# VH-VL binders against MKRN2 opposite strand protein (MKRN2OS): the designs that were tried, part 1

Scores and structures below are computed, not measured.

Target 1, 223 residues: MKRN2 opposite strand protein (MKRN2OS), of Homo sapiens (Human) (h3bpm6)
Amino acid sequence: MHCAEAGKALIKFNHCEKYIYSFSVPQCCPLCQQDLGSRKLEDAPVSIANPFTNGHQEKCSFLLRPTQGTFLREYDGRSDLHVGITNTNGVVYNYSAHGVQRDGEGWEESISIPLLQPNMYGMMEQWDKYLEDFSTSGAWLPHRYEDNHHNCYSYALTFINCVLMAEGRQQLDKGEFTEKYVVPRTRLASKFITLYRAIREHGFYVTDCPQQQAQPPEGGGLC
Structure headers, positions and changes below count from the first letter of each chain, unless a header shows other numbers; antibody chains aren't numbered by Kabat.
F, E and O are the ipSAE of ESMFold2-Fast, ESMFold2 and OpenDDE, as the mean of both directions, binder to target and target to binder. V2 is 0.75 times the mean of E and O plus 0.25 times the DockQ between their complexes.
[cut] marks letters that were taken out.
The coordinates of atoms that the task and the answers printed are left out; those that the model quotes come from them. Centres of patches stay.

## First folded at step 1 (VH-VL)

Design a1 (framework fv_alextatug)
Fold by ESMFold2-Fast, scan of step 1:
Structure a1 (fold): chain C 223 residues (1-223), chain A 126 residues (1-126), chain B 110 residues (1-110)
Amino acid sequence: as target 1 above (223 residues)
Amino acid sequence: EVQLVESGGALVKPGGSLRLSCAASGFTFSNAWMSWVRQAPGKGLEWVGRIKSKTDGGTTDYAAPVKGRFTISRDDSKSTLYLQMNSLKTEDTAVYYCTTDYYDSSGYEYYYMDVWGKGTTVTVSS
Amino acid sequence: QSVLTQPPSASGTPGQRVTISCSGSSSNIGSNYVSWYQQLPGTAPKLLIYSNNQRPSGVPDRFSGSKSGTSASLAISGLRSEDEADYYCAAWDDSLSGYVFGGGTKLTVL
């Protein structure tokens, strides 16, 4: 799939003392069959933002996607994720057994983590050159990929740490970066996928009021 | 050609002190991470400790048997690595090698000891 | 004692293949790259294999390395008399914040 499912928001509304999730407010309540077309909702529906974006439209960002298929259709919550770094021109740099790849397509449904703070204008101007120079290093040749510890994630994190060092900031190890930036977003993504698939299959998803706290499952491995 | 030359090995009494030197040539010493490795007579290799480049923080790490007794330092202007050995014990008797360490900048520290010197012998005995 | 476990000795005849094992744990071999060192009698150790399976310039292709889980292996094909040496594996240990070595394997070529 080359057209993005990313950007399709879900809505949550209240009826029958339940929270009802759907793609749009239905004509009739799925629980009581009451007509909702005459604006009989007590409160405005709440939009649940899609956690996935078109990675080719995200500048200077760390991207995650499933190695196979898309998050919304095929991802099982356990399979490996592939990661990459975007430049300012819609190209996603990523490291595989074939070396550093520069993708113009394929990342239309990605989790995006912005890497530059709004005040880092100097780094923004140097970004594409830094990324290209980093990526042409002998460290990222195809024959070096075979190890579990020299993969797409270590490629991306090493570049991130080079940027942090250039800005005079502390470097992050894999655990620190993963827990602070990746895990919260993969948890949100997992919850969204569950809601999305239920709505696709049944037309809606229902939960009780007040909504019980439920922690979504953690995502799969990182490439 | 990259070369490391250790010196300073001697016979020392238990409880004594000794400083070893490692003179580096043929590469940019200031960029290199450096380790000390020792080998007791007829025994295997034992890592002693390392020092990072100043650019990478200049921090040191030590193996448990030498921690608190040995200190690794460097003088980039002289392209020289040092091992200051205090409170020497008979079990510190060994050939001491200096090495250049390769680190992988892949977000984790991955090490291997690239170039080795010929070693300098330290004997701790009465 | 050594942190990584190697057999103390190995032997072979010229032309044969010999394999030397190296066993560790999740904090060393399981998490980090393995390197191998050759020490000829009376000489300093020399880097033989790095990053699990890579050869530095000057090391012949009959030397190869592999890693699976918490174990690594060094294979020497086409064994020659000049391969008679001590062989050491090594890896960084995250728990110890230090490099750890195997006990060494003395390879005898008849």
Scores: ipSAE 0.000, ipTM 0.411, lowest interface PAE 19.3, mean pLDDT 82

Design a10 (from a8 with heavy chain A99T R100T D101E E102P G103Y Y104G Y106G G107S D108Y Y109F Y110D; framework fv_alextatug)
Fold by ESMFold2-Fast, scan of step 1:
Structure a10 (fold): chain C 223 residues (1-223), chain A 125 residues (1-125), chain B 110 residues (1-110)
Amino acid sequence: as target 1 above (223 residues)
Amino acid sequence: EVQLVESGGALVKPGGSLRLSCAASGFTFSDYWMSWVRQAPGKGLEWVGRIKSEYDGGTTDYAAPVKGRFTISRDDSKSTLYLQMNSLKTEDTAVYYCTTEPYGSGSYFDYMDVWGKGTTVTVSS
Amino acid sequence: QSVLTQPPSASGTPGQRVTISCSGSSSNIGYNYVSWYQQLPGTAPKLLIYYNNQRPSGVPDRFSGSKSGTSASLAISGLRSEDEADYYCAAWDDSLSGPVFGGGTKLTVL
């Protein structure tokens, strides 16, 4: 069984005083052509976490995907993102002009934000019922959909706030939720997409190792 | 199309301050390292400084003549690069260009890919 | 003052080959990549050559670069009147922790 491209990790290793990114450690260094199998790397290669996951395997999570295509292949950084909430059985609840949809597929390459904290064990047992009850409200009928104020994001955030209130936590407005949870993950995802596409096209991607800037001696240090 | 447009150039007295902007379009600005290069009237090109992408740490580097006086910053949400110039000297009179450094252009600078049209700074009493 | 040394001028006639030199040291050209830039009169510089000898899209094959030891050269074959410009070499300098430019060469097509 092969995982979707969303499961493919990146490897970062050091050689030639550079950070080299690839899908796997190559037989030879792309910069100096030295056989990496005959010499052990000074430092172990580091795996870069894939920011994407199969949303249908994520429980009780807020998911983001491009409205068209996938993050790794088609996303241009400008197109709208569609959001949804997962239940415990692989179904993604999302709101559109067609009302609340319950998707069993289509979210295989998503950014996932877990919504349940370790101290919220009781909520996990009731999650599917709460999400379904919330989603069958007349507030989320097709004719209520509006791009600016009553959309997939307001649907998801309203449910999240219901969960937060039930757990005695502070509600979040759109800006607060976006800044705290969404922006850091989309930023990491954008960096990963850039690296992935460069490696896909060229076989590897190179950056410099951080250099230590020499500080003028102030008569201190090891004297 | 990939474009860089500088603005903010002006006539300033010695000791004054000025902020230059460079508006980027046609590419994912946040992924690129950005530089400033200047050219005094009738003279050659001189590197001013650069800023790395957030992914690579967002750090800045400066040429010795401007270190401590100039500050480079970026606003990725606006796809804009800035150069804050303080304690201006007559020797800072030049056309200032912003330029991109492509993927793989690290601390061992590889090349400057895209250049803006430049903005003129004149420091005169 | 420039760190890399270029001749201040060069000249040729249409159809001929002209070469512009760029001399540095081990701390710059010796260990690092060389790039070349063309500046037409009244315009911004444009990338001509990167990684010592590579051309970006849109640069004709008449332009070529080379590097040997601590020196680099730009060759322009089939010289044309449109090639009249200032040419600059550049490389990272490990001692200065920044890129350095040559003083520029003014190419005149006679």
Scores: ipSAE 0.000, ipTM 0.394, lowest interface PAE 22.8, mean pLDDT 82

Design a11 (framework fv_alextatug)
Fold by ESMFold2-Fast, scan of step 1:
Order: sequence, then C-alpha cells, then structure tokens
Structure a11 (fold): chain C 223 residues (1-223), chain A 123 residues (1-123), chain B 110 residues (1-110)
Amino acid sequence: as target 1 above (223 residues)
Amino acid sequence: EVQLVESGGALVKPGGSLRLSCAASGFTFSDYWMSWVRQAPGKGLEWVGRIKSEYDGGTTDYAAPVKGRFTISRDDSKSTLYLQMNSLKTEDTAVYYCTTDWGEYSHYYMDVWGKGTTVTVSS
Amino acid sequence: QSVLTQPPSASGTPGQRVTISCSGSSSNIGYNYVSWYQQLPGTAPKLLIYYNNQRPSGVPDRFSGSKSGTSASLAISGLRSEDEADYYCAAWDDSLSGPVFGGGTKLTVL
C-alpha cells in the first residue's frame, strides 16, 4: 500500500479539452506542457472521494475487503471478497473455515456500509452484546463452514436481518442486499482503483469527453 | 399479502400416486426456498422435504421416510410448488402444508405456512 | 418418537406466566437455532419465534424464547384465552440433514 497517496482524494480537472486525473493539480499540463500556475483553468477542479475507509474506525457497519491483499495494491477485480461486521470498539467480526474471527487489525482498507441510522442510539447501546451473543452460537463453529451456503456472507446477512427484525423492519434476501447496498459501492471502488493505479504508475490519467480511452497514457515526455 | 394455498388432497389406495400443488401469491415466489411439512391426524408436525430457488441451484432434500418415493418441484412462471407422491403408504395419511423457508442448516426456519390439504391413504 | 422432547401438555390461568420446554441434543438444539410454532385449534401452524428468541412482526412481546445448551424454552407472559393452542419447537438436525420438530405441547387456558 502507498501510504503517502492512499489516504488522498483524486483530483479531476479540465485542460486541452480532456479530463485529467491526478493526486493534485500539477504545475504543468501533462498533455500540452503549459504552466497551469499562470493560466486560469476553465472549470474548477473536482475532488473524487476515496471509497475506502479504515473499517476498525467504522461502528456498526458491514465491511468488504479482498480475501488476499488490499484493494489498491493487489485486488484483481475478480477474486472473492471477504465480509465482516464491526462492533463499537474497533473489532471486526467475520466468519471463515476457522470459525468466527474477531479482528483488531487487517481491515484498514475496506468498503463500509453503515447498518444503523444516526438516531438508533438504543440499538447502538446493545449492539456489542447482541453481536457477541449471535456470534457465540453453535451455528458458526469452524466445522459448520461451507463455501456456498454457510459462509462469511450468510453470517453477516443473517445478523443484519436479526437487527432489522429487532427494529421492526423488513428482512432482506441476499439478492436484495447485494443489489441495493453492495453493487453500487463495488462499482465506485473499481473505478477508483483503476484511476489510482494509473496515476501511481504514470503520474496522471486522461479521458476523452466522448469516450473512455482503453488504456491510460504513459505520460512519458510530457510536463 | 403473502399467501400459500395447497390443493390436490384426496383419498388414495396404498401403492397409489397423487400430486399436490401449492399456489403462492403476494411475494416474489422465485426468490424463496420452499418446504412441505405434514401432520398425521392427532399427531405432531413432520418435515417432508424442501426445494431451493433456481438462483441457489434448485436442489431438493427429503426426509428419510419419503426419500425415493416423493419428488418436490416448482414452476416459477406459475408461482406454484408441487409434491409428487408415489408408492403411497397408510403412514403417509396427513394434512400437507407448504411453507416459505428462511435460511439453511443452522439458521433454518419456516416463515409463512399454507392452510393445508388432506391426503388419506386407505384401502 | 419425536427427536425433540416437549411435555405433551401444559396449563395456566389468565394473567399467569407459562413456560414450555424443548429438549434435544448437540446435533440439533446444541449447534443450531430454535424456532417455535403456534397452532390454534383447526388452523395451520404460525411462526411464533425464530433464531432462539426473535419475534416476527405481529407477535406480541409477551412471547419470548430462550436457549441454554441442548434445551430451549418458550415463555408466555400475561396468558390469555386465545393462547390455547398446540406449540411446537423445531431445529435443524446435523445428523439427519433436515429440520426436526418437537412432539408438541397442548396448552390449556383454564
């Protein structure tokens, strides 16, 4: 993981009738080499928010991470994601072939989906005990794990539905939860990863207004 | 309003066959796993078997007493669940209920129940 | 007979608290969630409790469930005449690869 760059938002600005993405507005345009400090940009630069957060700082949330490595450095866009549920003290509860794990580290680069509305203080107060009691059930022992139907996702979704029912809300099936909450965030994450890696390797990423370029320009010989 | 309505119950001789239907309404039937549960006169509940959604593979599981004789199937275009019963025995005499299932294995429970249809196997 | 053991009958008077027990083994209640079903006379069963202690929408809070080891319990507080019914516990059984039911408890409200 690139510590100096990983926490920063990406910047998008317009020059040379192109959209240029970088970690900051450069002194010179990478396409025409013109000094941008002397010329006013036609449009204000736009910040692109980092879709990843430190999951250990997210309370009462559903987290996604790659099973191996981090999103920004190693994730290939196709490998399975691992999921977990946070408590109020920085611990990520997750289910694997080793049973329920209670992780104090490892989820520093995660996609986070908050599970409680800001005004649900009553549920928040009892959350840690509710999650612990749920997780110590014999249902989630190591030998009960199986890839298709009794896995990290079914563990997390079952707990989420317990919370929804306790709050008098409708339960969600796997398809409903995935399409409504997971898919939009993973799409944004994929776009961000592509931009981040291109900027890291080439210093910038360029798109044409009419259509997306197949590969980012190398940037060699440009400002 | 979620509803399940069973039909097809009848008086059948031992060794005979019968097909039960369960018509579903008020929900997206194709997303749900479904079970059959029976209850002999004056006795308790006994699970018969289940079928998963097509999204989850459409596979079936059966209780030992009916395995090899009963077949569960579904027609999502008609929102209908079926139970094909072959080689019927007097011990199969019961009210048959269909249910919507939630969860699998350790977190399994039966959410919505139909009104039941009566099957009598007698000579 | 039944894999899960319930008392065949229970009774109480209006306003009382009544408990119905359900006993199993490690392969069913021990490792798995317990659900409870209410069957009013002449009707189909209705889900009353799932995941040991959760109530579906429409079930009043005077019904509660609990589980300890290989046993589960259904408690009915403020007993009413309309609670007169048969009550069944159920849990997945790992050795049978399917859910199993208790024999049922006939609750009489005196």
Scores: ipSAE 0.005, ipTM 0.466, lowest interface PAE 13.8, mean pLDDT 84

Design a12 (framework fv_alextatug)
Fold by ESMFold2-Fast, scan of step 1:
Structure a12 (fold): chain C 223 residues (1-223), chain A 127 residues (1-127), chain B 110 residues (1-110)
Amino acid sequence: as target 1 above (223 residues)
Amino acid sequence: EVQLVESGGALVKPGGSLRLSCAASGFTFSDYWMSWVRQAPGKGLEWVGRIKSEYDGGTTDYAAPVKGRFTISRDDSKSTLYLQMNSLKTEDTAVYYCTTGYDLFGVEGYYYGMDVWGKGTTVTVSS
Amino acid sequence: QSVLTQPPSASGTPGQRVTISCSGSSSNIGYNYVSWYQQLPGTAPKLLIYYNNQRPSGVPDRFSGSKSGTSASLAISGLRSEDEADYYCAAWDDSLSGPVFGGGTKLTVL
């Protein structure tokens, strides 16, 4: 049992000519021990958005999660990621060797990529039907699963391309979708995980320079 | 046709304020991230700031030289982008361009490129 | 002062291949996509290349982009007189939380 950390933001504030990162502004500066409750900070604290969300609350979205554990606690930056597509009722559709799964739980800490614009109400109304019809076709039976070419990612991307085609949009191949939408978000997630774990371990993180040394994804796979 | 038209440029004194507008047509404005980019006379391009679509959170980011003085906002019902400029300095003298990125899925910290540009509106800060 | 470094000028004759360089750091070009813009005299900039090497509709295949490490290049083959313009590279900068531009290269067609 692990706690869902989706939605927990970090804050950055200035004191002692440093940038200090924490979960909340402390009563005393961790560097100089001065009371911050009766003193104004040099600048207003800045919220650093949590890159993770509860996927079961995200409608019509592409989701990523580690196949094992959660991003904030267990993800090592190299293990495989599993992907899925949400419907409008909190169900995550995903493809595995057991066929299409319809998960009501397990995606509480996910990277989310919204797939519909707010003004696409016609598509949103038909989304659950389209996703269910797509998912019950013979193409996604358990015996058709294959790690390299017919997996959770190809399932999700094929559905996304069906939606794009229905909207008169250009289709995307795996490399295009991954590089344009997935990689930037996983890169931001990696930076956040590093800060989050440092704060959890030490109570705060300090820098007087721009944040650096984030590792690009270099290992693991999808499904 | 997709079109952006900037307006509101004027001659203003240092310390003054000015609001620029950018009228969008030919596309669903509410779906797009919008930016302001400026160019001082005879100089290169400088990004001013951006605002995300409402679907992607509607948040704003600013370049260091304008942060705290400039505010970007949008009115999706009017397909219009705004730049409110306060505490103007002579170094703010430039042609101001409205531009959009073609990112329909939205990604934090990422741009294609600035796909569509307006013709610009000139701001001169001088006494 | 620009964050990305470009040569201030470049030149070529019609039919030749010209390359314009753009140098940055790990926080911008190293980890992010590069775009290129063409600014004809007296006009607004126009997107020429995005995602390091992709062309928008209407941009001829004479224009190509590439990226290696913390540097990028724009190549113009079959140079024409109408290519005479200022060229700018740009990339998102993680440390600044915004895009940064090169100083621009004035291309003269001799």
Scores: ipSAE 0.005, ipTM 0.448, lowest interface PAE 10.0, mean pLDDT 81

Design a13 (framework fv_alextatug)
Fold by ESMFold2-Fast, scan of step 1:
Structure a13 (fold): chain C 223 residues (1-223), chain A 126 residues (1-126), chain B 110 residues (1-110)
Amino acid sequence: as target 1 above (223 residues)
Amino acid sequence: EVQLVESGGALVKPGGSLRLSCAASGFTFSDYWMSWVRQAPGKGLEWVGRIKSEYDGGTTDYAAPVKGRFTISRDDSKSTLYLQMNSLKTEDTAVYYCTTSHYYDSSGYIPYFDYWGKGTTVTVSS
Amino acid sequence: QSVLTQPPSASGTPGQRVTISCSGSSSNIGYNYVSWYQQLPGTAPKLLIYYNNQRPSGVPDRFSGSKSGTSASLAISGLRSEDEADYYCAAWDDSLSGPVFGGGTKLTVL
């Protein structure tokens, strides 16, 4: 049941001189059939955090999702990603050819980047109004949408820079923001997707010790 | 708490001049874009013009019927908005409302008017 | 003379639901947000709805707004005698580079 497994963390444990990935520690090793309950594992199992979160539960955050489908099921590493900004009430603001959309659902499997530090109480209080006011400006009307320079990403980044300016902080260009915040998270997401799909298909995934770090897939464009 | 109080309305002959004032209180006037909206007797609302905050350049824009005849200005030290009306026409007869113009960017797009004054009446008649 | 078209009058009895329409074009309602204003007899207009369907603090939830294509609607449920007023819609017009208002609807409550 894929719905029951959405958001599920993975575990990694050592046995047979291998790293074994699964949804939970099985009763028997899939490689040697040894009862894992009769002996302690040499190393404690490690939980691999799900890099995806329900974006509707994330406050004041930048979100990424595939334009079609979900990361775990449909994302092929090449399809375009869509981005948005959350308010404090579970609404995801995002910009498309139809203008600014205010989604109450659809972002349940997202990569999330928090935009506020815990000590920014004044900005948190003003956030929903500031985001709504920004989003209703003439700059983000449907007829102004343009795939290369006036899109979901430029909408989100322009808002982030407005917040940074309001807090007396330096603005970021697209390359700076992408390299610092987006790339590390999409890299982790790619690894997780690979492990998750293998476990879904075979019940477990095995690698040699130590695991060689795979380069993330090329990825799709951002909206 | 937020108050806008217009004054200066009067009976004026065609071709005359009149200056309206709007005294603001209960908010940080200097942070707001301000507009004038008028309403002719028994008619609907008509936007007259706006002035941006000094932070956004302090520029003014006007509706076509008043362009070149009316001038909007502000004195942030007195929390007061002004409308200087010159070359008045009978068509300028209206109640003039002072209002805060909602905005976010410098494009000049106004999505709504949040606070309104009580209005001051201007009658242009021979 | 109004750029946005509203019915000149509407009426209802207490407790009834009344809707007021506002029709425009692609250059105003079609591309831009709609706001609504309530003007009680002898008073200034008061913001009732902004951004198509949002209520400012102090406006009861019986007032709601909606937008579809080049038209907008204001709905008043549980109508009360104090709702008797003129109602105006407004939107930015890209062709005129300024906000435009509807002609107003006079709501009469028996």
Scores: ipSAE 0.000, ipTM 0.424, lowest interface PAE 16.7, mean pLDDT 83

Design a2 (from a1 with heavy chain D101E Y102G S105F S106W G107S Y108G E109Y Y110D; framework fv_alextatug)
Fold by ESMFold2-Fast, scan of step 1:
Formats: C-alpha cells, sequence, structure tokens
Structure a2 (fold): chain C 223 residues (1-223), chain A 126 residues (1-126), chain B 110 residues (1-110)
C-alpha cells in the first residue's frame, strides 16, 4: 500500500546488502524481488523513532509546530515554526499577533521538550497558576507583538527564564536555547520527514551508507 | 509513584548468556532514557550502558568492558527495559541496577541516574 | 578500574562538616556535570546531587556540591549518624563515550 496515516511507524531492515526503510516488511524485497515471507531476515527490523507527539498530552513542555499545516503532510522546511508552552490540562499557551492564545486543539503533531524534572512535583502543582499569571501580564498584549523581538519564541523563552530564576538557575539567551535544545530536535525531525515522504511516495527508501545520507536543506526559522 | 523492579539474575557458567528485565511503573516509560549500572561484591559502582527514548533516536551507548557482549533494548508497550548478556565472564559477577536517567534541561541537557531499582544479582562461576 | 579518584574513607563526628573530593580530567569532570550518589548499607544507591550542585526533592540542604576545574567536592554539614554510607561521584567522559564513577568513599560517623 502507498498510503500512510500520520503516526505510522517506520522500519529499517537489511536485504541485498542495503538498508531498506518502509512502513512494514514487504512480502518481497523491492530490490531483488526475493520472497521474505518464508525466510527470516538476517537482522531483526529496527523501528525508527517518531519525533512527533500530541502536544495536548504533554504536560509542562515546550512545543514546536509549523505555523501552517503539519510536519509530515504540509511543512516545506522553510516556513516558520510556532512555539508554545503546555499546562497540566491539555492547553497550549502561545503568543501571536492576536495576543496569548490558549489552544485546546491544533498541536496534535508537535516536537516536545519537557521542562520539568521528574521529581519537581511542587513546581508541577503551581505550574498552571504561574503560566496563567505570566500570560495575563501586559507584556503579552496583541499590539506588543513584533516578528523579531517580541514573538511566540520570546514569550516562551521569557517564561522558561522565569522558571529558571525561581529555581536559582542562570537565564538562557535565544541563541543558546536554540542551539542546545531546539536545533538537535528539528534536525532529527527533518530526517524523519524526508524518510516518511520518500516511503509514502515510493513505498520504500534505500541506502547502503545511512550515516552518509545527504543532510536535508536548511529549513524555516522560528517564530 | 515511580518504581523500577529488576529480575532475571541467576548463577551462570562462564561463556553463558542471561537476559535481565526491568519493569517500570509510575511514569511514561516511552519518554525516559534508561541505564544499567552494576556493582561487584564489595566493590564500587560501574556504568554498563544506556538507551535513549524512541523520541530521541532510541540509540545505545556501552562501557568498554561490555561492548560487543551486552545489548540493551526496550519494549515500550510493556514498559520494560532489557539487558541481554552474552559471553559472560567471572568479572561480570555483580548486582545489576536499572536506572531511569533524569535530565537537567537547565544545565544543557545534563543526564544523571535519577531513580534506581533494588537490583538483581548475577553470579558467573563454574 | 575507577576513572574518577575519591578517598577510600572519610570520618566525622555528629554536627561536624565533612568534605569528600572527586578528581578527574578534562574529558570528564572538566567538560561535563558531576552527580553524587549515596548508598546506605544493604540498599541501592540513590541520587544525592546532580548538575554539580543541585539537590533533588527530599535531599536536605546539609548536602551540597561544588566543582572547580577537573575536581568536584561533596560537603555534608551537621553530620548525623544516618549519613554513614558509601558516596560516589560520577560524570560523563567524552573520550570513553560513557559515564564514569569514582571508586567510592566510605563515610563513618564516629
Amino acid sequence: as target 1 above (223 residues)
Amino acid sequence: EVQLVESGGALVKPGGSLRLSCAASGFTFSNAWMSWVRQAPGKGLEWVGRIKSKTDGGTTDYAAPVKGRFTISRDDSKSTLYLQMNSLKTEDTAVYYCTTEGYDFWSGYDYYMDVWGKGTTVTVSS
Amino acid sequence: QSVLTQPPSASGTPGQRVTISCSGSSSNIGSNYVSWYQQLPGTAPKLLIYSNNQRPSGVPDRFSGSKSGTSASLAISGLRSEDEADYYCAAWDDSLSGYVFGGGTKLTVL
């Protein structure tokens, strides 16, 4: 089958001295047409991790999504990414030209970066209140939105820095936060999108040197 | 409550194989990075290896003494971590601990052994 | 082998401050964060300090960590009999691509 639903697993398996990526092990090798159903593969198929999650099910997390569409279906690698912060009740707080939005839907395919340590239960209990109080501030009114310096990213990072200060930690600037936490996740996501779309279009993807795959083109900026 | 329970420890002859299991509960296992740490009788702690969450690539890292002999894997549907031990040596005799790795996002994604199980004992002897 | 060097033993009396050192190199402590673990007799280790100087919830403020160059220290103030345990430092080692532990320090409360 050539169709694939969002969230379908990807697998990698070996045959014909190649790595073959697909949604499932086919009955016959796409390269040599040999029957795979009656013989076991030399190595067990490996699941390729899905970098995307339903952001509305992530608590106290920093989320990334395309401004338009979804990562797997519509994202072109060049459009800006929109960011938000989740509360403990499935709501994604995000800042736009319309002010702070509190979304109950729309973030079902997101890159998620958890912000709380597993044992920070005291902070978890007060998270929703702190996020709401922060977001109701006059700093995040619609007319204060500005693409370069007062946007969804500066909103999220400022909240993160408020949490860091409350915990007695050093604040992060945009470059440091982006390089250390965002870029590694978006690079992994770009690789997955490339594989997913190739498999969706051709039914499989082949490589003999997976480590030497061409890097995806430089993508869009953050909002 | 976050809990880790190791099992599978046994007496094995040199050259033998053994698989350890670690059952996790009280947290979202699929999001966690997991490690194995061992301690020989009367000796100190020695890191064995780790496996990242599927979201972070599901890759593994191993300490030199076990590289090529031990394999770490996970079954997220069962919330279970595994350590497959092959070509066992007497030097592998130890209590094996399962740990979840905490991460400190604020320190640049620092990783540390957060929650520990009670351990399972492996004895390699003739 | 222990890659990080700790004194094999340390001692103190109740109420005293005791310090346990941990020495490494540029590839481990010099480049990465240090964590500390407490192992009470007959029990599994537990996390005491992470990211050089941070305490998880439930660890009293009597315990503190510090790092300078390629060395780290654990300080225990107001020493109590229940602090008698083995203490281990650990850090990621870039050259080995793995975590390394110190040899452990047995703390006795006299």
Scores: ipSAE 0.000, ipTM 0.471, lowest interface PAE 11.0, mean pLDDT 83

Design a3 (framework fv_alextatug)
Fold by ESMFold2-Fast, scan of step 1:
Structure a3 (fold): chain C 223 residues (1-223), chain A 123 residues (1-123), chain B 110 residues (1-110)
Amino acid sequence: as target 1 above (223 residues)
Amino acid sequence: EVQLVESGGALVKPGGSLRLSCAASGFTFSNAWMSWVRQAPGKGLEWVGRIKSKTDGGTTDYAAPVKGRFTISRDDSKSTLYLQMNSLKTEDTAVYYCTTDLGDYEYYYMDVWGKGTTVTVSS
Amino acid sequence: QSVLTQPPSASGTPGQRVTISCSGSSSNIGSNYVSWYQQLPGTAPKLLIYSNNQRPSGVPDRFSGSKSGTSASLAISGLRSEDEADYYCAAWDDSLSGYVFGGGTKLTVL
């Protein structure tokens, strides 16, 4: 079995006054069976980027992954997400009932939120030290884990707020961080997963846009 | 350190096309949200549009005056941002700036600016 | 016309405090963070204030930002001749799905 689709972008093209989604431009239109030569498409195909990255290649970032399985294969849209913080060497720090874990693998398909701006260059140089010092404190021992108030998310957000305070920035509460940074990304991910699975099952996915002249955002919603 | 260098500005006739480039260095371009901002001679700043990182969906947003005529794209392998301008109008005459936003906690400011490249649309 | 409203000009003498206002609506300043940019003659804009009131490294503490409701203000204390520049406020606008700038304020140091 091959997993060549992992990390692969989707494409969207127009034919028969519909939007057609696939992994690559097919030889024939799936709706009318007409041959699709380079000059027969109404517009150039649009690439829809994969919203997931290898978290072990992301530096100084907040990561989300399903607690079980991967986003593209097993995630059901309802199961819990696990979160972590990356250092500069491919290690993902995350908090569980077993304490702070330092993962060198397992986050290859993650949603990533970068945490540093150019004016925080001093923090980048100290990041690994700050993260390790924060993570070895008595606050994040295994027996202090609690599903609702002292969990992977509160661990990550508390560290993020320590960074914000150190840089003289406004702290964020859970609702603020979730609404502004997590929800937009999980919405994009859900739409991508729906398209991806439909294409894997049927070879393509077709939509009727209510307004044919309206262009949906690239990598965003359906028509 | 962190630098953005715009190029491609030229004199173009109304109805023409032009492509601007922005070469980025000193940061991880693939993680950054990028924007174009323009300034007409003697006028204020006007946001043109932005493109998100591929990790964040690679989506684009445009200001109403340019929507449908301008396209923003990126090549992460070359750390380069592009602005394809079609159906140019005299009111598109401006200095065009490339700006960066690293995808921080708040996506509401432009951290670094290039020096700009001048586009003149005139007969 | 600009979506955010700024006075077209402001002036002061060295050592004084000058305030530049920026007025918007619930869809922009009322819901989102405000940034300020300084543009010296013949140069590109420079980030001066972000997230309503934060200063990037290298910006003197003479510059401060504030936000209340749908309005924001930039205050410059201990005014100096080198502060003579154009100043712009900016914010994301939810209804337009885009960044919007104020019209700019030309600050003259008398």
Scores: ipSAE 0.000, ipTM 0.409, lowest interface PAE 17.3, mean pLDDT 82

